# Ledger of designs, part 93: VH-VL binders against Cytochrome c oxidase assembly factor 8 (COA8)

Target 1, 167 residues: Cytochrome c oxidase assembly factor 8 (COA8), of Homo sapiens (Human) (q96il0)
Amino acid sequence: APERGAERRDTAPSGVSRFCPPRKSCHDWIGPPDKYSNLRPVHFYIPENESPLEQKLRKLRQETQEWNQQFWANQNLTFSKEKEEFIHSRLKTKGLGLRTESGQKATLNAEEMADFYKEFLSKNFQKHMYYNRDWYKRNFAITFFMGKVALERIWNKLKQKQKKRSN
Short names: E, the ipSAE of ESMFold2; O, the ipSAE of OpenDDE; V2, 0.75 times the mean of E and O plus 0.25 times the DockQ between their complexes.

## First folded at step 13 (VH-VL)

Design ic53 (from ic1 with heavy chain S59D; framework fv_belrestotug)
Fold by ESMFold2-Fast, scan of step 13:
Structure ic53 (fold): chain C 167 residues (1-167), chain A 121 residues (1-121), chain B 108 residues (1-108)
Amino acid sequence: as target 1 above (167 residues)
Amino acid sequence: QVQLVQSGAEVKKPGASVKVSCKASGYTFTGHYMHWVRQAPGQGLEWMGIINPSDSRTDYAQKFQGRVTLTRDTSTSTVYMELSSLRSEDTAVYYCAREGFKYDSPHFDYWGQGTTVTVSS
Amino acid sequence: EIVLTQSPGTLSLSPGERATLSCRASQSVSSNYLAWYQQKPGQAPRLLIYGASNRATGIPDRFSGSGSGTDFTLTISRLEPEDFAVYYCQQYGTSPWTFGGGTKVEIK
């Protein structure tokens, strides 16, 4: 025998509370920029009636976000370290101190920094190429599953319409 | 280090209002939802409401709608819970709690120390 | 609202024993939305388990969570003196968030 209540949905008050979320973003909030990646994490609102397909899409998006966060955290850390080393080296060559008379870090002008940016991007070319390839693959997979979820939702709407007509 | 510090104990008469504060530190205040939960003497935990510090959006438990108001001040990283038309059954310890996210599992990862509110004639 | 029923209300055990705490939901709860908290007298609750089975940071491996649907379990494999406290389950998948009535784990 089936468990009591298995055939019945809780239509009040939990059913009523479920009518409110459609007016809210499917992303409850966007987090603060990560200290290292400088990217804002997205935390997804999960409905209690999430389908297996919707769950698969969400997990794929979450996994892609984690991968993206790790890549940029490492990249930004490397950039900052090498930038500081470059500035120190150039200031030492010019006989200048590492701090201004006001106590702030001394910096190089835009023309001098252009050399650093050019060299940094060149050295990281292969890494960025692999990142772009993986990003493309992940984005394609996400887009594909977004399409599948959209079709599932259309199908479910049609099934619900037919069921409502039958009742 | 994440810390939630609440205001001190309050003693109120029936019909009065109380406003409890919860000051957040050690993280980006606008990056996490904040919840309020109460616990009557010898009883369990009861959820009261949620606020998004970023946009002030709130949602309240039906039992408290019309009596509870959640607000925030981003300049001081503080959330407030105001409960009006106090009754003796509102005597409880009131907690603020931060909603953390770990992938697809939001949960209350940090709690304030609690504020005792006593409603008596 | 989803009602969470915890059993037993009180569990009397000795240090070194295994504790098994149950939480039953009035309707299906995704395992992603079930948490367990520990509360000691005069203190705020402390997160132990989230997503039914994931230990929070700093929580010893003797604590484990399991379950899905309507039936969830918190297990303490070998009770330490510091583990005697009240434990609450919570669902956070649907507003309003609800808590169980608690299970008090006390010294025999």
Scores: ipSAE 0.000, ipTM 0.465, lowest interface PAE 17.3, mean pLDDT 79

Design ic6 (from ic1 with heavy chain P106E; framework fv_belrestotug)
Fold by ESMFold2-Fast, scan of step 13:
Structure ic6 (fold): chain C 167 residues (1-167), chain A 121 residues (1-121), chain B 108 residues (1-108)
Amino acid sequence: as target 1 above (167 residues)
Amino acid sequence: QVQLVQSGAEVKKPGASVKVSCKASGYTFTGHYMHWVRQAPGQGLEWMGIINPSDSRTSYAQKFQGRVTLTRDTSTSTVYMELSSLRSEDTAVYYCAREGFKYDSEHFDYWGQGTTVTVSS
Amino acid sequence: EIVLTQSPGTLSLSPGERATLSCRASQSVSSNYLAWYQQKPGQAPRLLIYGASNRATGIPDRFSGSGSGTDFTLTISRLEPEDFAVYYCQQYGTSPWTFGGGTKVEIK
């Protein structure tokens, strides 16, 4: 199997990282986890003779990835913000500082953190249900188009064989 | 069964220091804040300070700032209250009290039996 | 600091009577984080009510708490002999934690 090229990254303004596959790659490239979503992005290879159906599948996969990345980036941001607000509010109520003597962030007790996690999950239950519904719908659509692309490729190979036999 | 067991009575001279212990059992020690409250003879309850057993962070009532030190030992599930520069008006029963763990249960749900500290000449 | 004022200082009643104890805060108590404790001579305080109106585990239903903001009440519907004690209110909404001066419920 061809060796995949080395990872490379560049950074956009504001420190947002991104990555690019090696120029000579003829395959999809899997990058490092995104800073915000913690999901590994996939950069899709575009063949020079991509069919309209293949293009539709690729764009569907790209759009689904972007939707998934955005969902988890927003969810992680919401979680982080609410966690920090919860910790700050609890420490302020108790008169405790936000930093230890060594400069590390102060922690809450284990039971309070467990309660926060349970409350966060409960509060976001409907949001996660809708995410799961949409995730399944998107994966069903991708699987359906993958099947269509596979059938197109089989048909094209059969047509090429028949053409060769006829000549 | 949750229990808070405090050390025995102390008699001290003015200017001395006293260190009272409170040994916790029956629950996850680092899961609950611990408070110290004192009560002078015939008087009401007076809050002294709070400690987070998980990270040793403390906060003290202004009246005791500079004289009280709260510490903990996670290996023995014990919190300590040390009060320095003792005066006769520090004669009191000293209690440790556990805080609950959620928004509606941050009250003091369990108390130690109390430690009598007498400061006399 | 929130100052809690309990009244009356002493309440002299007979068994079977209703006791009503008041606790007033110098400013609004956040989230009704107000607790009531019972203390008998030589004993540690015992939690009765938390969150202004919730009975602690094992506390008889004759004890009830009510109120919000700055005015809170502990009611003992029918005093039993074991109910004669000192009662303290406490706010745990903001540091520093503060206690009322106590109300002594004594036999007439």
Scores: ipSAE 0.152, ipTM 0.586, lowest interface PAE 3.4, mean pLDDT 85

Design ic7 (from ic1 with heavy chain P106S; framework fv_belrestotug)
Fold by ESMFold2-Fast, scan of step 13:
Structure ic7 (fold): chain C 167 residues (1-167), chain A 121 residues (1-121), chain B 108 residues (1-108)
Amino acid sequence: as target 1 above (167 residues)
Amino acid sequence: QVQLVQSGAEVKKPGASVKVSCKASGYTFTGHYMHWVRQAPGQGLEWMGIINPSDSRTSYAQKFQGRVTLTRDTSTSTVYMELSSLRSEDTAVYYCAREGFKYDSSHFDYWGQGTTVTVSS
Amino acid sequence: EIVLTQSPGTLSLSPGERATLSCRASQSVSSNYLAWYQQKPGQAPRLLIYGASNRATGIPDRFSGSGSGTDFTLTISRLEPEDFAVYYCQQYGTSPWTFGGGTKVEIK
């Protein structure tokens, strides 16, 4: 099945298909969730007239996305590995089967799993704290460059309007 | 290649303790459970216990509970089996054996060469 | 605990013959959790079959396993001289892990 967020261009209410020239109609594309990070990647559209400042912003956003994807892919794999290890170790040392009578994976109840969650959060506290700090720093930088790009675009439009009126 | 190398033969007096080592190589030490199995002369295989090298959690066969202790050292990729209050009936070959899969119950895919422990007065 | 009973205790056969070894469990064992090991004098056991029917790496095609529930079988289709050994079944589905008493395959 298609993932949530996948864009489909359907027919207009009148039943007529929309026609969009590729170059002018291209947008940033949001992909399906990554297998490991569970985050949706953004594929950035590169306009024909991208300024150096716009390129810097795009690359910063791409680098931040790659960092974020890598962090959560690693964190989710570590979480899944340690969770399965915790469940397996507890069940095996209690003499319980790893599968239910129906053949599904046996699991611990919520009270027993609370021990794992507390341990995992405690063990990863510093790592998550530094992630949050870096996340805020990166988003601040992106916001700052978005402001610069906006000012550049306003200035360019203002210059064009002045030129048009003086003619 | 995967290899489990055990310590050499031991001769002990009744009432003593013995500690056998099993050094693992050729794989990620914490990725597999390790079991200990013994075999008395002319007899079959007898399971003694299991250790998770990742978290040190252990479980022992009821017959050995209170006398056997399994430990591990991740820095040397070594598991240890210590058996206390030795009796003549503990004369056996002691094997370490690796469990093949971490995240499901699994067979013993690799075995150590065995350590002969003789208990005699 | 699950008790595994192997029969016969001894099989006396000639090279080239078929060997059929039985392992019966005191209660149902999932086929996913039944293994067979070969042991020669002075050596550690060697894994032959796991999950009742899967050959371990390097094990010749003449070895095959079958069975489910409480009845499991190891078959050696054509005995070679190196196959004369003791064979053990093992269940690994529930604690404690248990082994059968062994079947000795000896030269007639």
Scores: ipSAE 0.014, ipTM 0.551, lowest interface PAE 6.7, mean pLDDT 84

Design ic8 (from ic1 with heavy chain P106A; framework fv_belrestotug)
Fold by ESMFold2-Fast, scan of step 13:
Structure ic8 (fold): chain C 167 residues (1-167), chain A 121 residues (1-121), chain B 108 residues (1-108)
Amino acid sequence: as target 1 above (167 residues)
Amino acid sequence: QVQLVQSGAEVKKPGASVKVSCKASGYTFTGHYMHWVRQAPGQGLEWMGIINPSDSRTSYAQKFQGRVTLTRDTSTSTVYMELSSLRSEDTAVYYCAREGFKYDSAHFDYWGQGTTVTVSS
Amino acid sequence: EIVLTQSPGTLSLSPGERATLSCRASQSVSSNYLAWYQQKPGQAPRLLIYGASNRATGIPDRFSGSGSGTDFTLTISRLEPEDFAVYYCQQYGTSPWTFGGGTKVEIK
């Protein structure tokens, strides 16, 4: 992800430079909601001395974000398409106009829409179960690597402290 | 190419039921509404009903409500029109016709060849 | 329901003449959702015009549609022998779908 100039938001330790300009923060940034997924993307800061372990964690987080964005963009498109087809079919077969007098699209009442939501959820339950399973697996892996990175940083600080004491 | 092929002519007695089929090919069956229209000898076109092949929802002309039933089979891309309690006045050619666009109101762009139903004793 | 009235009921003309067919709706047809169909004896109707003025694929230039609201016209600029048939208008703007009673174009 090459974007670093997005809205500033501090994340887990990315390293902070005192001299970074406000619009080029040395931290990860959260962007505006994606048009299709309605999720806010994270723009990752890459430190100059990124360890191999830190790189693996960043790539895992980036890949997980792309997977999550893609899933919800596709789900939202499917939902919108099926909802429009449901509404259109009901209005047409009831002999009702597809548009109101003001030219806006005609709508169904809450009771009829509840039928659509129930059917949509039932039809997609297996897909959502697999999504949730994979989402938890990915977040577990991210948490595990975050722990490893934290331990690496602690170890490095301890090593520096020992060198300072020996001089 | 798009084709709508209907079943053959039927001769029925008064009080019987008739079931006419219309097999679609050359397009995505669930992508278009299907209508049924009849024409008595020497008379004009009379709309009977509509079916959405995707969700099987139907609507019928008031005159035929209670006697007509539209169904579909997505596995064979076929729409059926069943008319019960037949009378001599039901003698007509029955057509299936495809509505040209699903997401707005549209004309009938393709028609079946027609099925002649004769009701006689 | 929208009632469509076609006039005249029968139009007797010779090849080469202009035919003008009228279709009047009992109330305004939404978005000019009006179609014209041609039917020959023993055949299914054939789409000629949709959306009041758009010619269907393969339909000769001599056929044209016009009108809006409640008054619509089908014009055949120069009748060919194969044009002698029955013509129906249809509205598809509101349910139920309705057809006109037809105009028979016959040889004089």
Scores: ipSAE 0.213, ipTM 0.624, lowest interface PAE 3.9, mean pLDDT 85

Design ic9 (from ic1 with heavy chain S105D; framework fv_belrestotug)
Fold by ESMFold2-Fast, scan of step 13:
Structure ic9 (fold): chain C 167 residues (1-167), chain A 121 residues (1-121), chain B 108 residues (1-108)
Amino acid sequence: as target 1 above (167 residues)
Amino acid sequence: QVQLVQSGAEVKKPGASVKVSCKASGYTFTGHYMHWVRQAPGQGLEWMGIINPSDSRTSYAQKFQGRVTLTRDTSTSTVYMELSSLRSEDTAVYYCAREGFKYDDPHFDYWGQGTTVTVSS
Amino acid sequence: EIVLTQSPGTLSLSPGERATLSCRASQSVSSNYLAWYQQKPGQAPRLLIYGASNRATGIPDRFSGSGSGTDFTLTISRLEPEDFAVYYCQQYGTSPWTFGGGTKVEIK
């Protein structure tokens, strides 16, 4: 199987990629979007001879994904709940019913919904700011460990080549 | 440029119905609620009702319930106010007014020029 | 429904004087969604103030609005000849939308 990840050839529809596909079953793969977070989960491939450093990187990536998944699942649920409450409150204030003649949920005009979005963003500004800060920190840590893993692999290959040459 | 243009003056006999139009231009018609307000000669302003042009939902002032009907035509960006069983007390200038959201404030930001309806025997 | 009471019914003043117009609500106006309009004979109402204190586009700085909750005031710092008109307050915070009975500002 190839040592490298999947190769994407955007300018060549050649049949070579069909006969020699990327090592898909031996690489990370992306699942369908989660019901609540709307994020696609990554399922991590574990190499046969995973080093302790590679294991730390994988676990960090998995922990970051779980944190991110939980954040957005909660955020989307809160958004949906507050949106429904806002619509209900505004329609009651205007003396309008909550259901259309066909029995569907009534909606607000775009301009009135803009008011909700501004209020929601304002209320959640600090929460989103802390999320962005933490996301940035987590991404830096992942990048740092990726660099360490790359250096480890280079060093190990260099050591192996030098062993073939006597002192 | 936002503009609300109303139909011309009408003279009706008691017991008749009148239908006033208000044609909107210069904005997304379905994005704003539209209100109807009237003013009898020498009297104050009186709210009649609201329509959501997006879904045709309406709400009316209790005084006009059963006599007023608000409708809209999205193809022509026009709102209509129909008042039935006219009485001399219905002689008034009738206004359409748009509900805006400038600076997140839903005040009546644009008004039609007004339509005079005279009910006389 | 929120009942708006304007006082005085008529205010007789001379050009250059200060006019203070009151609008009192029977219950608290949501979000201070209160507007003031000027109307001259044969004309549609002209928006002066919205959100209790914000001047509409093109309105001279001699017009100012203040107040919150149930007590609102429109002040005209120095009356000009063109300011003699009828003034209406309106709440737009909740259905049904209501207007005050008006204050007529007339030349003494």
Scores: ipSAE 0.059, ipTM 0.546, lowest interface PAE 4.8, mean pLDDT 83

Design je1 (from ja16 with heavy chain Y54S; framework fv_ebrasodebart; at its last look DockQ between E and O 0.02; V2 from the best seeds 0.00; counts 0 for: pae E 11.7 > 2, placed apart)
Fold by ESMFold2-Fast, scan of step 13:
Structure je1 (fold): chain C 167 residues (1-167), chain A 124 residues (1-124), chain B 108 residues (1-108)
Amino acid sequence: as target 1 above (167 residues)
Amino acid sequence: QIQLVQSGAEVKKPGASVKVSCKASGYTFTSYGISWVRQAPGQGLEWMGWISASEGNTNYAQKLQGRVTMTTDTSTSTAYMELRSLRSDDTAVYYCARDQLYDFYKGSSPFDYWGQGTLVTVSS
Amino acid sequence: QAVLTQPPSVSVSPGQTASITCSGDKLGDKYAYWYQQKPGQSPVLVMYRDSKRPSGIPERFSASNSGNTATLTISGTQAMDEADYYCQAWDSSEDYVVFGGGTKLTVL
């Protein structure tokens, strides 16, 4: 068949992004850790002749990355904000300033922070459990489709070898 | 002062596309995300999606995936939302709102400042 | 997708305490947010992170979130509080944000 499926879309697959690979790549590129999530974003390569299975896998991986980045950016922000509020509150009750004599931010020792960590983990326990459940579910689906894509690619290679041999 | 100013009302035919703009001012645009929320006449609020102004990462409501595209232009501090293949049930006021996911100073709240809204009417 | 349910309407007399509920499975383990919307206007954030009040919101507004129910409480309700109120929570599964169906508060 002359038509080998959908051509690569001419519109950007996602919105405007400031993240770009250092050089052109025919493979997925892994960027530096995100400032907010501390996770490395992946720039997914889109082949000119992407199959429906390859597209489904890529979309699933992109959606999982966006979900994961958003969760951890929000969680890290919440943790840092509440930690800072806790520290400031405790320093105020002690009659201490927010900065040390050297101009550094004043901090609490590990013993003083234990109550904060306990409360934060307790409050966010269900949120983290749901995250872990969804994370594993998504990774299972990704692994399943990676297997399907691998089988498709093996089949295509076998077809190419047979064609070369018969010619 | 912090402001989100949206483009004017639009009247579209079924099957057309609409692109709404949201110009931010009074804050560092790339430090926040922008969420889009719509409201059909007499109905409640429906979240459409979110975009990071710094990285352009998007997350769309499942019902709208394939029909919506969100973009930003950091040089003009403007966010855009394009909705394709319009239907009569897409008639709504469309809002952009600042998403505080990345703002330590104002705390964890999803939408602290809202645009004035853009009425999109889809009629034959 | 988890759903958040609110009563469609709540009526109180001026000076009475209004209570608006928002129910969802294990909602108390998530952050809840509240918005006020008056006719022809954009929504306004009135409560964030379960019980925190933004600058400019009267002390009459308070909120709580535990178990399956988040509650917005308006003490000494005034005519100016008449509006639609929406709760919002974080959704970890499919969509980031889920809104409740809204509650129309009538002050008569």
Scores: ipSAE 0.000, ipTM 0.447, lowest interface PAE 17.9, mean pLDDT 78
Fold by OpenDDE, look of step 14:
Structure je1 (fold): chain C 167 residues (1-167), chain A 124 residues (1-124), chain B 108 residues (1-108)
Amino acid sequence: as target 1 above (167 residues)
Amino acid sequence: QIQLVQSGAEVKKPGASVKVSCKASGYTFTSYGISWVRQAPGQGLEWMGWISASEGNTNYAQKLQGRVTMTTDTSTSTAYMELRSLRSDDTAVYYCARDQLYDFYKGSSPFDYWGQGTLVTVSS
Amino acid sequence: QAVLTQPPSVSVSPGQTASITCSGDKLGDKYAYWYQQKPGQSPVLVMYRDSKRPSGIPERFSASNSGNTATLTISGTQAMDEADYYCQAWDSSEDYVVFGGGTKLTVL
C-alpha cells in the first residue's frame, strides 16, 4: 500500500472571522465571506433540547464547513501565488517590465491568461477530483443525518399527540 | 550538465571598475535570465539584479543603481556584470545564477544553478 | 523594502529535526525559496515555491509557508547538513529579490 505521504496542509491561519450572531437568535446565521476562502461561514444554532442525532448532524456540518474553508483558503492562496509568478515570468519572457510607462502594473492579455488557467486546472485536476469526491461523501452523510433527524422529529411529534389524546 | 563558470578573482583599487563574466552551458541560454548575487565576507546574500538573456532587459537593486551594468552575449552564452566606482564595502564574492524566465509549470525555479563565485577585493 | 528575518543560528543533535524559520510581512502570500550554503561553496537551492524539492535534494528536507513565516524542516538531521541556510522571496511591487539574513545550522 503506497504510504499516502501526509501532504502537510499548510494551515492557512484559521482566522475564522468570529462573526458573533445576536445572542437571542434561534436561527442559523450566515457570516460575511471569509477573507481567504471567500466562503460565507454559517453559524449553526444550538437548540436547548438538542437530540444526540441533531448534535451529530450539527457537528458534521461544522466539520464539513471547516474542511471547505481550509481547502478553498489554500486553493485561493496557491492560485494567487501561481498567477503572480506566471504573469511575472511571461512579462520577463516578452521583455516587458512589471510596470507600464504610466506606472501601472503590467497585465497579460486574455489569451495569455487563458493559458495560465488551463495549466493551473490541469495541474490541480487530481486535487479537485479528490475534493469533489470528498465533498459528495460529506454531503451525502449530512443528507442522511438530515433524514434521520427529520424522522426523529416526526416520531416525537406523533408520540406527543398520542400522549395528549390519552389524557 | 548545466554549468555556470565565472571569471577568476579580481583585485581592484577604490574608484576602479570590475567586470565579471559568467559562461553558461548545458541549457538554452536565451530561455533563461541571469541574476547576480554578492556576499561580503562573513555576511549574507545580497541580490544585485537580473538580466534577460533573450531581450537584454535588466532590473538592478536600488542600492546599486547607476553603478552596475549587466549584459549578455548570446553568441558565447556569457553574462557580464560590471560594477563601477568600487568601494571597500564592495569586497565580496560575486555569484551568477540562472534565473527563470518562462513556464514555472515545467519545474524550473529561479536560482536553480549557481556559478562558483568570483572574489572581488577592493583595497588601497 | 521587504525584510526577511531568520534566526542567526540553530543547533540540533544528529538524527533530530531541525527547524529554521524565516519571517516577513505577508510572506505567506508569496513563494518562499531556500538555499543551503556550505563554507567556501556556492549556494544550492534546496526548496522552491514553499514546499517543492529540486531533484537531488533528500526527502528529509521539507518546507512550509503560512501567514508571515516560512519554515525549513530537516528531519533526521545529518552532519552533512551543517551549513548556512537562506530564505528568499520576490517582491512583485518593486520587482526585487530579498534574502533572509541566513541561519547557521550546527549539528552537534
Scores: ipSAE 0.640, ipTM 0.846, lowest interface PAE 0.9, mean pLDDT 89
Fold by ESMFold2, look of step 14:
Parts: C-alpha cells; structure tokens; sequence
Structure je1 (fold): chain C 167 residues (1-167), chain A 124 residues (1-124), chain B 108 residues (1-108)
C-alpha cells in the first residue's frame, strides 16, 4: 500500500465518520484511517491548470487508492466473518455456548485457532497473489506517469523561460 | 439484495412530532450512513441530514437545526428521523437513502439505495 | 447557500440525444451526482463522481462536469427515460448536500 510521499500532506483528526477535506487546501491531504480497510485515504489536489497528462496520473492514483481501499475493506470483513463462523462452528461441535459464564464471547485455544489461520491463508492464497501482482502493476504505471509528468513540467518551464527572455 | 423499507404514511397536526423509521437489509448496516431527503408535493429534493450507523454522528441541514433528531438502532438495522414542531410546509414525502461513509473525494457521497418514501401530511 | 440551477424541462424526440445541464459556482471543483425519478417512485442513482455509471444503468447515460456546469447526456433517448432528473453536489460553504431544482425530460 504505497503512500504518495513527494507532496505536502495534511492529516485529518481521528474519529470522524466521514472524511471531508478542506476545500481551500492547495496540497494533497491524508485523512484518518478508514475503519474497514485501516488505510489512510488521500484527497488529491486538483490544480487550476492541470494538464491532460497530470489529470491521467491523478485519476490513476485515485483509482488505485479506491481499488486498494476496497480490497482491504473486503478482506478485513471476510476475515472477521469467517473467524467468527469458525469459532461458532467449533464451539457448537464441542457442545459449548457462544459466551462464557461471565458473558464474554467464548474463544478457542491457540492450537484450535491455528487451524483457522492455516485454512484462511490457504483459501485466500491466490486472491492475495493476484492482489500483489496488480499492486505492482499499478505501482509501476504510477511511477512511469510520475516520470512523464516531471519531464513535462521541466519542458514547460524551459519554454516559459525562453518566452520571457524574448519579450 | 439491498433494501430500505420505511414506515407508513402519517397525518399530523401543526405543533406535533413525527418519527419515520427506515429498516435496512441486505448489507452491513454499520458500514454505511443514512441520509434523509424530503420532497414537498410537486417540488424538488431537499437534503435534511445524515447519520453514521456505527458511531451515531449526525449532521443536520441548517434550516432544520433544533427541530430534527436522527438516531439508529444497530440491533435492528433501523434508522429513525424525528421532526418536531411540525408546520404545514413540512408536508412532504420523506426518503431515507444509504450514504457511503468511506467516500473520501471532495466530501460528496452517492445515495445509491433509497427507501420507498413516507408521506407526512401536516394539516389544520 | 450554494444553488444548483437546472432547466425546468427538456424535450427530445425518441432516438435523439438529450442534454440536461446543472450550473453552480465552481461546480467542476466538486463531484456531481445524477438521480432519475419517475412519477410515484423514489430517486435512482444514474451517474456518480461526475462521469461514472453504476452497474445496471444503460451505457446511453453519460455525464461530465467542468467549470461551472455538469451535464447529463442520454444518447438514443427512449420513452422509458422520461422522468425528472436531479443533480447533486456538496456545498463547501455550508458543509452539506445540495440538489438542483430538477429537470423534467419529455420524450415526444
């Protein structure tokens, strides 16, 4: 999950339910961790004179962030759901209730939980492999377009310097 | 199958209160918010406010501050909107809509699923 | 309070392209959303985040948002597209949601 570390960033306060970045900011802004994905979202600054290439880069970064946020939100939910289902099933098989006499949720010991962790990792191995492949593909594309934007900005700066000297 | 089912139509006198319910099904209720939107007869949509199902945080339209209260009951996956001190111009169809709380772009979020609406009539 | 202005009505012939505008100060700096509402029904999301289409919405629907204007475009308009259409955006000055006044699309 790479951060966009080249630009100035502002951080939102913890505990807000909906991230709402300040409209007057002229920088990228990093929000609080999403409660489902546990990843900090970035609100990308849109400059007034954004070039078509800069727009393509920004949209690619936005799409990659959305994809990454959705993947981890879904995986965290799936993990939690399947963990509870596994515990419930094994407690039922043992003839035990879902809660202890103190009212706390009953759990399984570490050896019993190891079976769940192995099963979950095995079941989701290909999904996480495809996630890693797609993450690297997206990171390469973003890095490539960041280089193209950097060269475009240098080129435009040189053109503007030449124009000013000829005036 | 995502569904929002609202309580039935109500007829009220001026000065009374109304509480409209919105029962959600087919998704994890605490992963989203609920926005309330009303529509007076023959008129457009007016946003009333929003509530987070997980934390109970609210944000109300300024026009309605002090008259509206939004709550949720996570055990029944139900959102509630109460409008107090009713006036005749509060006659409208009241909608609940699912609000995507994890949308971090520009502060806007889509209302992707809507309830069927609840007609509240305030007369004489 | 921000105001989103829509024309009150738009008429098109079947098969033609309908274009519904939504005007607001610096609207292109915000995301625009579009809803369709048929008589006696609740609104339905048809476009989100300026130009994205939810699953189940026909490819005939497209949208754009730049400058002060968002536009919903329906190509090959059909009789079933006859409805009221609302744009929606966030009002940064009041920190809440605002809707346009709505546009009645008539297919003649």
Amino acid sequence: as target 1 above (167 residues)
Amino acid sequence: QIQLVQSGAEVKKPGASVKVSCKASGYTFTSYGISWVRQAPGQGLEWMGWISASEGNTNYAQKLQGRVTMTTDTSTSTAYMELRSLRSDDTAVYYCARDQLYDFYKGSSPFDYWGQGTLVTVSS
Amino acid sequence: QAVLTQPPSVSVSPGQTASITCSGDKLGDKYAYWYQQKPGQSPVLVMYRDSKRPSGIPERFSASNSGNTATLTISGTQAMDEADYYCQAWDSSEDYVVFGGGTKLTVL
Scores: ipSAE 0.000, ipTM 0.492, lowest interface PAE 11.7, mean pLDDT 79
ESMFold2 (binder alone), look of step 14: mean pLDDT 89; pTM 0.928

